VHH binders against Protein FAN (NSMAF). Designs and how they scored, part 3

Target 1, 98 residues: Protein FAN (NSMAF), of Homo sapiens (Human) (q92636r189to286)
Amino acid sequence: NISEKLHMECKAEMVTPLVTNPGHVCITDTNLYFQPLNGYPKPVVQITLQDVRRIYKRRHGLMPLGLEVFCTEDDLCSDIYLKFYEPQDRDDLYFYIA
Below, E stands for the ipSAE of ESMFold2; O stands for the ipSAE of OpenDDE; V2 stands for 0.75 times the mean of E and O plus 0.25 times the DockQ between their complexes.

## First folded at step 1 (VHH)

Design b8 (framework vhh_7pa5_2; at its last look DockQ between E and O 0.26; V2 from the best seeds 0.00; counts 0 for: pae E 12.9 > 2, unsure alone 64.3 < 65, grease 25.8 > 24.2)
Fold by OpenDDE, look of step 2:
Structure b8 (fold): chain B 98 residues (1-98), chain A 124 residues (1-124)
Amino acid sequence: as target 1 above (98 residues)
Amino acid sequence: QVQLVESGGGMVQPGGSLRLSCAASGFTFSSYDMSWVRRAPGKGPEWVSTISTSGGSTSYADSVKGRFTISRDNAKNTLYLQMNSLKPEDTALYYCATGYEPWLEYGSDYFDYWGQGTQVTVSS
């Protein structure tokens, strides 16, 4: 969307119970996008930032690389779980979502 | 400063009951899912139970289903674990932790904050 202001882009993986998919994360002033390289489960995963209710920083092993985003207040299952390759990317994305 | 303080542990006979408490401070308790995790001697941590922010959703490890009940009082910033029908296999240090184990294997260390734990010992 041309009207959206881009904040950052980076590489990341989306973690699901079935599969972990590498892709690209893009966050604007209004939306969080994840584009898996293989187009699965869909070409683009979109989360409206206004719908975000909870966000957790997670460790992946010993590294601060995980980010869990919830768009519901009561569900235990997150809407998206992202694993980053760089801790700074995780922290930056957290900053723009939180 | 985030602080989690577990209490209520002790020694009981098999079939007995205990009620654990976790006093939380230093963060907005009601904004976090909360979990119980336990660690037996010589073993890795084992996820036990999780409760959603409002308490409307709960989940349990298969090993404790039907015996343990997780609850919370957000007004008191306190997490609880009612443990009934205790077994020797339940002997462990029990920790309260922020967050939920999402899609990873049992005992994963994907919790943000942990307490120091309270000891539960089940023996004849």
Scores: ipSAE 0.023, ipTM 0.453, lowest interface PAE 3.8, mean pLDDT 88
Fold by ESMFold2-Fast, scan of step 1:
Structure b8 (fold): chain B 98 residues (1-98), chain A 124 residues (1-124)
Amino acid sequence: as target 1 above (98 residues)
Amino acid sequence: QVQLVESGGGMVQPGGSLRLSCAASGFTFSSYDMSWVRRAPGKGPEWVSTISTSGGSTSYADSVKGRFTISRDNAKNTLYLQMNSLKPEDTALYYCATGYEPWLEYGSDYFDYWGQGTQVTVSS
């Protein structure tokens, strides 16, 4: 009875002040997911789209590859910075969030 | 514990030069694009320059092109800004920051900067 529709899936890196972690981004009609491949201690990052307060397009390496997502002040939601390998993937994800 | 410590500011007359430094610690400096951002008294933050992780690509605000040069030394975890032909309009607190876009004027009230900055005053 409860279904979640997948809109998009692509490769990306999660950028933190200490490390960047390669992984996989998946966006549905209700959630954004990041699944790290190696190194990051948490197995999955999940952000409910209704908890997103702000979204900013960033440049990484002076290329239009960055996307920073800011969540509500809820303890269950954390901010995330994603670096994409292709500009179109970044823009497609922005479309589904904004 | 991420820390960025700016230095090299001071007072200079128009046409003078200064070199700013930013010492980075607590993160993998070579993995981040680095930027200089300034804030003049009574004004919002203005992006000045960005340099890529390798130092192979640079960009500058139109107000500083041809006068300022951004560089980095990944072995020393240090970011630099060489400022030549300084103008009174360059008077500001200068901050170093991780990875900001050249077009951040639309969201200029949101800058993650570290430390207190270094003051540059250009006056005759």
Scores: ipSAE 0.000, ipTM 0.183, lowest interface PAE 11.7, mean pLDDT 77
Fold by ESMFold2, look of step 2:
Structure b8 (fold): chain B 98 residues (1-98), chain A 124 residues (1-124)
Amino acid sequence: as target 1 above (98 residues)
Amino acid sequence: QVQLVESGGGMVQPGGSLRLSCAASGFTFSSYDMSWVRRAPGKGPEWVSTISTSGGSTSYADSVKGRFTISRDNAKNTLYLQMNSLKPEDTALYYCATGYEPWLEYGSDYFDYWGQGTQVTVSS
């Protein structure tokens, strides 16, 4: 049993085809967490970093603010798509995953 | 590591033709829709064309419909743009891009990687 060590947290939005949902991102040595402010689709979205297969830096409105995380090798639909308010937060989170 | 390398640009007279290529590496090319985007001097980026993963579905900006043809060769990891009947207004730096299709929810667009671009100049 290993206790989790917090690496960073910041504000971000979870992007879906229908809406964006603002919330809080937290990354530890083992997990990525997103807590949407509106509680949709659930109070906490959790991704185990060991399960991540692909991760992409994305441009949103041509700004370097997007991060798309896949736990699959070849699916086109991501497990989570995050839009950050600051490029530095996106790049820092990418560093801890990649 | 994703790499996109555009080529085939150059100077042509109005009415001329060019064929652009984009060599892709560092990802499973056949799993992604691919797009061409252009940036004219002093203008913002303009989406030009998108082709589906299999090549069975294509789309074009109104400004290029009937003149440009997008294609891909998944065996060679290469994207193409055949440009016919070129106009001075087509002068731009042309980029290939990989990633998700633009989401049609009120103008949201997403592209994950851009090449360095290839310059197309149409002038007398």
Scores: ipSAE 0.000, ipTM 0.125, lowest interface PAE 12.9, mean pLDDT 78
ESMFold2 (binder alone), look of step 2: mean pLDDT 79; pTM 0.792

Design b9 (framework vhh_7pa5_2)
Fold by ESMFold2-Fast, scan of step 1:
Structure b9 (fold): chain B 98 residues (1-98), chain A 125 residues (1-125)
Amino acid sequence: as target 1 above (98 residues)
Amino acid sequence: QVQLVESGGGMVQPGGSLRLSCAASGFTFSNYAMSWVRRAPGKGPEWVSTISGSGGYTSYADSVKGRFTISRDNAKNTLYLQMNSLKPEDTALYYCAKDRYEYDLFGSEGYFDYWGQGTQVTVSS
């Protein structure tokens, strides 16, 4: 919608059981979006920021590249795990959500 | 039910070596990253090393890098930690830890849903 302002967009991978799916993550003043680039069954993942219950920084090997977002129990929002290519992108996204 | 059983601890002199094992059951072992976490007397848990579900990716704490090697045998549902050049500061209870989520490429640092009972490693002269 026209009132929704984009704050950040970067490349990331969505971590799922057995595989990771490359895509783009966008954060606005109201929503977090993940747009898959291949093979992912869900066309777009949308999480309303008001539905985020917890957010945790995670490590991927030697680099602090992981971010796990937990939604409230009371809605249909799915938990998501994102792996970033750059630590700064992960940290920037964390600050927009937290 | 998930079970993690550590073994292989003991007492060694500085510079010595030990190999720890963790027998896993109750989940699809190859789908989960596995970690070693230790707790020294009087301090909190310290993450040591993680290996991805496939075994293709590993990571280590700076304090053990170059001395410890993590590996796994998915056919045997067993995790290993080869510890070389042991130092007194490596003295701790060593825990096998299961990652909370299924990942092929990733391991988590500090986010585990199951820990074993631990195996004691003591390094002293």
Scores: ipSAE 0.000, ipTM 0.137, lowest interface PAE 13.1, mean pLDDT 78

Design c1 (framework vhh_7z1x_3)
Fold by ESMFold2-Fast, scan of step 1:
Structure c1 (fold): chain B 98 residues (1-98), chain A 123 residues (1-123)
Amino acid sequence: as target 1 above (98 residues)
Amino acid sequence: QVQLVETGGGLVQPGGSLRLSCTASGFTFSSYAMNWVRQAPGKGLEWLSGISGSGGSTSYADSVKGRFTISRDNAKNTLYLQMNSLQPDDTAVYFCAKEGYYDSWGEYYFDYWGQGTQVTVSS
């Protein structure tokens, strides 16, 4: 979106109970986006930053690569778990959300 | 059937080096992070190092940073730990562990472990 300022973009994986999906993460001043690498048929995941209620840094495989994002109890956005390839990318993203 | 088999342990003098190997089977090795964990006599488990499925990211416990190097060869389904400048307090059983899952309380569990290999550092 033209009115949004992009703060960063990096590679990450979205972790679900059944499957881990590689993709790209973008964060702006208002939204967090995750786009799957294949793009089709899955839609882009969008989370409005104002809907984020809690953020946890996690160790994925005991590496500091995980980030859990929890949304409102109204189910207006989905909770998401992201696994990064680089610890610095995880920490940079956390900085912009927190 | 998932299997992890460690080799390369043994007796070494202080200041010496060893390389541990862990051969994996029964899962898509390159899709999962792998870890090294040790248990010294009379102590609990200590996480040492982890590596992402691709090998692009690594991390280390402060106790081994600069002395140990984790690596993997996904074509051979093998995980490695290069241990340099070994000291008597590095004496332990060393385990490789496959990445696991978070339970509903946010606790992390490894889903599979090797049998372990003994490393003894003594003069």
Scores: ipSAE 0.000, ipTM 0.107, lowest interface PAE 17.9, mean pLDDT 77

Design c10 (framework vhh_7z1x_3)
Fold by ESMFold2-Fast, scan of step 1:
Structure c10 (fold): chain B 98 residues (1-98), chain A 124 residues (1-124)
Amino acid sequence: as target 1 above (98 residues)
Amino acid sequence: QVQLVETGGGLVQPGGSLRLSCTASGFTFSSYWMNWVRQAPGKGLEWLSGISSDSGSTSYADSVKGRFTISRDNAKNTLYLQMNSLQPDDTAVYFCAKGLDEYYPGFDSYFDYWGQGTQVTVSS
């Protein structure tokens, strides 16, 4: 969408029960996107920010690098869990959603 | 099903040239912006170039401006990247990426579909 304003972009991994996928996360004024790097050919994960109902900061191992995003129960997509490489990137993304 | 297949990568000497191709299927290629993105070993994704559906608009990252040329052939559903004056720091996996819709090119590293990538190594 040509009217979306990009606020932040960083590297992250999307954690699933079977595999973790490295990629990029982007947040705009309206949407959160995750693009898998090694998920060829796979669609970008898109979550409309107004559909986010809960968001939790998590520790991943010894580091404050995790973020769980829960969509409204009317969504057709599953909730996501993101692992960041730097705590500041996780905290910055939380700031834009919260 | 959307498919993007890159070809044309390989080993080339510094100062050399390569032309990458990306063949698209499973969507109306002529209706979407198309992009080239790369990832060097140990680094993140770098957006390189985008081209509008009708080739009327192109955009380039500063790192490749003047050396790389993006083009497309809508009759063949094919996207191209002509790479000239290659340098060792151009060594990367190069990806073809579809824009999010017919109006939004996608910037930096978000798109709705990517190809499998093709490896380019610039070395003696």
Scores: ipSAE 0.000, ipTM 0.091, lowest interface PAE 18.8, mean pLDDT 75

Design c11 (framework vhh_7z1x_3)
Fold by ESMFold2-Fast, scan of step 1:
Parts: structure tokens; C-alpha cells; sequence
Structure c11 (fold): chain B 98 residues (1-98), chain A 122 residues (1-122)
């Protein structure tokens, strides 16, 4: 529970093999968070930026809206795929992670 | 057989409206996000709109925002695109497309319909 500086927040969807979940993504100086909206059963996803190993920009629906985040092979950190509504939001988030 | 079939295209006057339908078969429609994509004569594919599996989230390209509305009926395995205030520049073949989560591929649409022609002219 440390104080963190929020760099940005925007709407996004978290894409999984069977389901796409709408939510909010925010990035601080130390963590990336994804919070599912509308009572979805998935918990808040937290990724420590130090655990991020690879980041790939992807096209989603032929638009430059996708971002794949790969983290350590630790059970405490899961790979995540985010679909943004605006290409600029995806690029801004990439800037803060990279 | 996994299939998407678009219907509802046709000839319409500028300022008119059309509703497109896309019927899905051969997969669990309610598990996947769906998209509308168009291709104007002599041009590439343009993504228009997407909707999440549960209708909780929608997105639109700037060219159609405020004029087009995407919706779905999971009980009927059907995707819709309500098109209002149609312009001659909206003349295109309209495709529905299913999203697939595949980290190995640069594009995430794995199933496409055959398309339905929309012509906006006088």
C-alpha cells in the first residue's frame, strides 16, 4: 500500500482466449492495473513494472489498438492482452511501460 | 461449420438508414467479441465498430461515431449494425468478423462473413 504517482488512466478491454472483459487500465510509476467493470468476476489485475519482460504492440480489428504485456514466469504475474478504444491511449500506455 | 452470414445491404439515398445483420453458426457466439469492417471500391479494409461478448463494451471508428450503432443478441446468435445518416462515402461491402485470441498473430479476426453490399447514391 505505497503511494504511487498515476501517469494515465483510460478505458480498455482485457482479452482472454474465451472472453473479452471491459474495464479501466491505469499505470503508475511502479504498477500497471486493470480493473474489470460491470461486476465481472475477475479480480483487479496488478503487474509490477519491474516484472514486465516484453511488450508488443498489436493490431486488433485491423486497428493499432492491441498491447500484449509479458511478465516473469512467476505465478504472481500473468501475461495480459489489452485492447484499447483509441490508438493514442495504447501508444501512451506503451510509452509509460517501455 | 463455422460461418458468418451478413444480410440487410442494399441501395439507399444519402441521409437514409439501413440495418445490417450477421448470423453466426458453428461456434459459441456469446464467447467472442465481434466486429464490423468495410471495404470501399478499390480501397483496403476499414474497421468500423466492435462489441464485447456481453455487450458491455462498444467501440467505433471516428468516421462512423454517432451515426452507426453496433449491437448483438446472443440468444439469436446475431450481430447488428444500425446505420443512420448514410453518406455516399459509406458505399462499401460490409463484413462481420469474429475476434480470436491468438498471441502469435498480428490480426485477431479469424472468421469473416462473405459481405453485404451497401450503395449510397441518388
Amino acid sequence: as target 1 above (98 residues)
Amino acid sequence: QVQLVETGGGLVQPGGSLRLSCTASGFTFSDYAMNWVRQAPGKGLEWLSGISWDSGSTSYADSVKGRFTISRDNAKNTLYLQMNSLQPDDTAVYFCAKESYDLGYPEYMDVWGQGTQVTVSS
Scores: ipSAE 0.000, ipTM 0.122, lowest interface PAE 16.8, mean pLDDT 78

Design c2 (framework vhh_7z1x_3)
Fold by ESMFold2-Fast, scan of step 1:
Structure c2 (fold): chain B 98 residues (1-98), chain A 122 residues (1-122)
Amino acid sequence: as target 1 above (98 residues)
Amino acid sequence: QVQLVETGGGLVQPGGSLRLSCTASGFTFDDYAMNWVRQAPGKGLEWLSGISWSGGSTSYADSVKGRFTISRDNAKNTLYLQMNSLQPDDTAVYFCAKDIEYSSGFYEFDYWGQGTQVTVSS
């Protein structure tokens, strides 16, 4: 890619039905990344921003900490649910994607 | 060939300051995040700090937050660690480590240098 600029980086947890993985979220002009800390999934989760079709702010335990990202149906892009430690980090990430 | 060379270590008194440098070659330096990691005598590796490919984002371990500053000069292919308010328990071998990606925040890296010794003692 021509030049991938980092907009934001923060701590978050990726929530799945089986396990919640702590890690780091990073967003650039073109991609959203989630890098798990050592745990079940090792590979970085990468979502191209152009493949994001819907994004929703969610409450997690009544706190405004959740973010659901949905990709296109036919792509190999996986939907993800992120839980942030700070409401402002969640809102900042939403701003860069939406 | 990928090469990372650390310099700037030495003996310093408690409360003193030291600046470490890491010169990189053999890869496109400004495409990757860089990290500093240390290993104290008889202990495991401790990640200290990371900096994104552009220098726009940095992260620090709680043990060094407020005392250490990571920075980079992409034109010079050089990574720095400015260490202030050094304490005896900062005594360790300090390693420069190349991240596998453009942003960092954890220990995962594919290349690292030979290390430079920092001793904090009165």
Scores: ipSAE 0.000, ipTM 0.111, lowest interface PAE 16.6, mean pLDDT 77

Design c3 (framework vhh_7z1x_3)
Fold by ESMFold2-Fast, scan of step 1:
Structure c3 (fold): chain B 98 residues (1-98), chain A 123 residues (1-123)
Amino acid sequence: as target 1 above (98 residues)
Amino acid sequence: QVQLVETGGGLVQPGGSLRLSCTASGFTFSDYYMNWVRQAPGKGLEWLSGISSSGSTISYADSVKGRFTISRDNAKNTLYLQMNSLQPDDTAVYFCARDLTYEWESPYGMDVWGQGTQVTVSS
């Protein structure tokens, strides 16, 4: 939205038990967005930062590329697992959420 | 002014190979992460591969892993996609795309796209 300030944007993959979806991650003052590149029309995943209850840095293989985000028990907020292409992008996103 | 131009598409038989090129102009190519994306007839965009500005970090979609190879030549401002073992389901328009700079409302986070090059895999 126009009232939100973008802090960063980078490429990432959203990892699920069934598929791995390539896409883009954006973080603003208030929201985290994941926008899939495959499977149009697929919904954008939107997480309000105030609904984030836990966040964990993960290693994907031997690289510090993973980030798990856990939300409150709200039907409108979904847990996600993100795999980044560059470690600094993962760390920057963690900084803005934590 | 800022442009990406794809070349190398065409008609190829199943099992064949093609090498796509994407030439950048109007910006410092070596500063940007670059992507290959395709769109098959009647389907949405599918991300295929990405490569960091230095070429050190490379990622592939599972659908092309082991068959396609992304590379770049920063001295020539050119991005490449070597496509081997092509299958009929690889038929699509292939785009190169530059990562978005602060344009978070973009549908895919890409701020500069090429016009695309058609790849048809058919007997």
Scores: ipSAE 0.006, ipTM 0.131, lowest interface PAE 10.0, mean pLDDT 78

Design c4 (framework vhh_7z1x_3)
Fold by ESMFold2-Fast, scan of step 1:
Structure c4 (fold): chain B 98 residues (1-98), chain A 123 residues (1-123)
Amino acid sequence: as target 1 above (98 residues)
Amino acid sequence: QVQLVETGGGLVQPGGSLRLSCTASGFTFSSYEMNWVRQAPGKGLEWLSGISSSGSTISYADSVKGRFTISRDNAKNTLYLQMNSLQPDDTAVYFCARVDYDFWSGEYPFDYWGQGTQVTVSS
């Protein structure tokens, strides 16, 4: 619960086929969260790190800002594509997941 | 848009007091439980206190019970933490956090929290 250790928090955008949603990324010892910034109640994306099957660094445009996360569980864990504003934030988050 | 902004942190001597404020906007503040959480250097998140939407139910962690007081002003959309008898181990970043039980069922029931305010208690 609250004892879950926060490792990192930063701003990022969740990329979908239709829209790109700005939000907040939070990673702990056990979970990755994406919290949309616009409007509420909005669904928060929660990914249990144990359910992550693959993770890929992507280039978004000309910059190394993309991160694609693939999950094993279809019901609780959806594939997510994150675009970061800073390459360092993308690399730090990759470090905590990989 | 939903936002929480903390103020009131700073440097204080052991035994001193500080009052933290958290201003909420972009949602119906009076409908949500609010909490204070801190993170000390090199440690995980520690829950400190929670207050129900009406202010009728309040709870505290044992580490701060009797020293900290949580309160809220729903007319002003503001959450407060009065901190007395501060000790060096109270040094941490302090966050206010909103609880949403309707759709958050993970380890963290918090869907929004502020950027945090630094409290440093030096000896």
Scores: ipSAE 0.000, ipTM 0.064, lowest interface PAE 22.1, mean pLDDT 76

Design c5 (framework vhh_7z1x_3)
Fold by ESMFold2-Fast, scan of step 1:
Structure c5 (fold): chain B 98 residues (1-98), chain A 123 residues (1-123)
Amino acid sequence: as target 1 above (98 residues)
Amino acid sequence: QVQLVETGGGLVQPGGSLRLSCTASGFTFSSYAMNWVRQAPGKGLEWLSGISYSGDSTSYADSVKGRFTISRDNAKNTLYLQMNSLQPDDTAVYFCAKSEPYYDILTGYEDYWGQGTQVTVSS
């Protein structure tokens, strides 16, 4: 396959302990991508779906808008927390990962 | 040495306007996206607006969309936030933040903040 099949894309924010960064999230049949604010000279965040170990639906500001994704290696633990603008977008993305 | 210096804060009445500036030094300003964040008394940080390295793309939090405008002047190494129709709940310390150009999931994410500038909206 020369290209991935895109299942969905939407706006989202990447949440860290101190600050929340806007961007776009998209999911294909093989990867999850988050692109921070457009115009960055460096590539996007890419998570291979085969590397996802845990995924949790979260509430953000009392709304069902949060999604936390864990990707682990032998001695490393990477995670990403996404806040969506629409509950349906969060649930659709969960469907494609889970 | 990365330095960010925010200015332009002060006391304003509801409905008023302020323009914040952030002067950057110690890095290639035109190569990085920039953000404005704020912290109200006793609250956590809230992201307000971001702008791409070139200025071609901007984004806003729903709480400020239509009232605030982010812009930059790469020749002057300066970031701006034009704030209109200010409300009492806009009272906060405002910070200019440089984001790393890539979020590395193996090493984490790092932002650089200045000292901030106080905005107080009250009669």
Scores: ipSAE 0.000, ipTM 0.107, lowest interface PAE 17.7, mean pLDDT 73

Design c6 (framework vhh_7z1x_3)
Fold by ESMFold2-Fast, scan of step 1:
Structure c6 (fold): chain B 98 residues (1-98), chain A 124 residues (1-124)
Amino acid sequence: as target 1 above (98 residues)
Amino acid sequence: QVQLVETGGGLVQPGGSLRLSCTASGFTFSDYAMNWVRQAPGKGLEWLSGISGSGGSTSYADSVKGRFTISRDNAKNTLYLQMNSLQPDDTAVYFCATDEGLPYWYDSEAFDYWGQGTQVTVSS
């Protein structure tokens, strides 16, 4: 989107109860996006930053790689859990959201 | 044991500057986001600024944006807050804090570890 300023982009996995999907996460001044890797049948996830209610750092496999994002009770905004490959990427994304 | 020690507070004139330091020990400093929070007399906690573990991202409260600068030196396990153009309503105890995740019913400003604080007084 041309109206948005990109702040950060990195690799991450979206964790669900049944499956973990690899992809890319990017954050702009208005939205958080998760794009699944090519060939995966999952849609792009978009979260408007103003709809974020809570954000928490999590340990994933005892490593500081997890980030859980909770949204308002809008039908269009889903809670997500992201697992990063590097702690620095997770921490950098946390500050753009928080 | 996690320890956070704030230093650099004191008495300063309006318009003056101070640099606060927070020395961390007992954890891998570069793995954690660091924050500055203050509490003025008779008021609640106010979040001021945050910095990512790498130092690549910073965030500021509107009340301090343009006047305060957060930075860190991961080789020294030290967090800094450079405070410029200080005004009387900046008088408060200043704390540094880490965040590693809390249950969802906790406040979004909740942190796992806090320092003892350092007093900043701005008066003529």
Scores: ipSAE 0.000, ipTM 0.126, lowest interface PAE 14.5, mean pLDDT 76

Design c7 (framework vhh_7z1x_3)
Fold by ESMFold2-Fast, scan of step 1:
Structure c7 (fold): chain B 98 residues (1-98), chain A 124 residues (1-124)
Amino acid sequence: as target 1 above (98 residues)
Amino acid sequence: QVQLVETGGGLVQPGGSLRLSCTASGFTFSSYSMNWVRQAPGKGLEWLSGISSDSSYISYADSVKGRFTISRDNAKNTLYLQMNSLQPDDTAVYFCAREEYYGSGSYLDYFDYWGQGTQVTVSS
């Protein structure tokens, strides 16, 4: 079993067409995690970095706060759209995952 | 020196409205993101809403989206929460919290200063 090394963590929101969930983003050397704020009935999202196929910086409104992560066509990996509170946090996460 | 004081809580009937205020002192209010958090009886802390230092981005928890509106007046060092369509499940102590930009802890650990809270009771 390999121990993961944490590279970065910050606040973000997971955006879906129906709802937006506030939470916490963590990126390690092997995985990206999104944990919803306590009290939200959503499971932790785990994306293995090897399954990431595309990553796009997006504007949310007029601000450079969006990040879309697209996975392989496997059932084990879900696409995710993250909205950050600070542009620097979005850019830092992009640096570690890209 | 840092102080956050919430006001505006009280008893309200279901379907009613309340406006909460949080007055800040002892720091440069316009340099910090601010948040509203609540705690219902016997429950944990629930984050409700956040607003950036210049109001350029605002976010809400699903439980309050469309019913609550966060705003701030940097000239008055005051944060607001307009609460509409209140339900019995909204009964809680409501806190304002200051957010440290580079906090490295858990999501709630990013909040370095909290107010004392104001009680909101929604009952018929």
Scores: ipSAE 0.000, ipTM 0.140, lowest interface PAE 14.3, mean pLDDT 78

Design c8 (framework vhh_7z1x_3)
Fold by ESMFold2-Fast, scan of step 1:
Structure c8 (fold): chain B 98 residues (1-98), chain A 122 residues (1-122)
Amino acid sequence: as target 1 above (98 residues)
Amino acid sequence: QVQLVETGGGLVQPGGSLRLSCTASGFTFSEYAMNWVRQAPGKGLEWLSGISGSGGSTSYADSVKGRFTISRDNAKNTLYLQMNSLQPDDTAVYFCAKDYPDYEFGTWSDYWGQGTQVTVSS
């Protein structure tokens, strides 16, 4: 969106109970987005940063690659788990959210 | 030195339950988040669950959410994993791991436990 300032984008996977979806993570001054790669039957995930209540750095396979994002108790924001390919990308995204 | 010792594994039938324990030493246990991780035969490591230093916050991988419960007793320097509704696909070596180290060179291996085998079969 032209009215949003992009701070960062990188590759990541969204971890769910049914499938792990490769895609792109994008963070702006107002929103966090996850866009699945073509061929994956998932819509673009959008989280308004004002709805984020907790962020936890996690290990995935004992590597510092995981990030859990928890939203408010309302139905408008879904919790997500992101797995990054590089620890630095995970830490950079954490910096922009936290 | 950091030491983590897992116990409580064993053979259990599908639908059964097990409680794993991890005893920690060599660091101030209550100041660190702790994790459970497993490795199934012929597969890579899978993160299962995490708990904050105070025990006030927990998180779970979707594959175990609703079946497994992580908890800790900071007075005993012990981490627990209560595993219910076990399935054959839960067969793995289970490890406890100290959360996010300070990235000090050469210290990563000190945060891994020895592991405990869980086998789910009839």
Scores: ipSAE 0.000, ipTM 0.103, lowest interface PAE 16.1, mean pLDDT 75

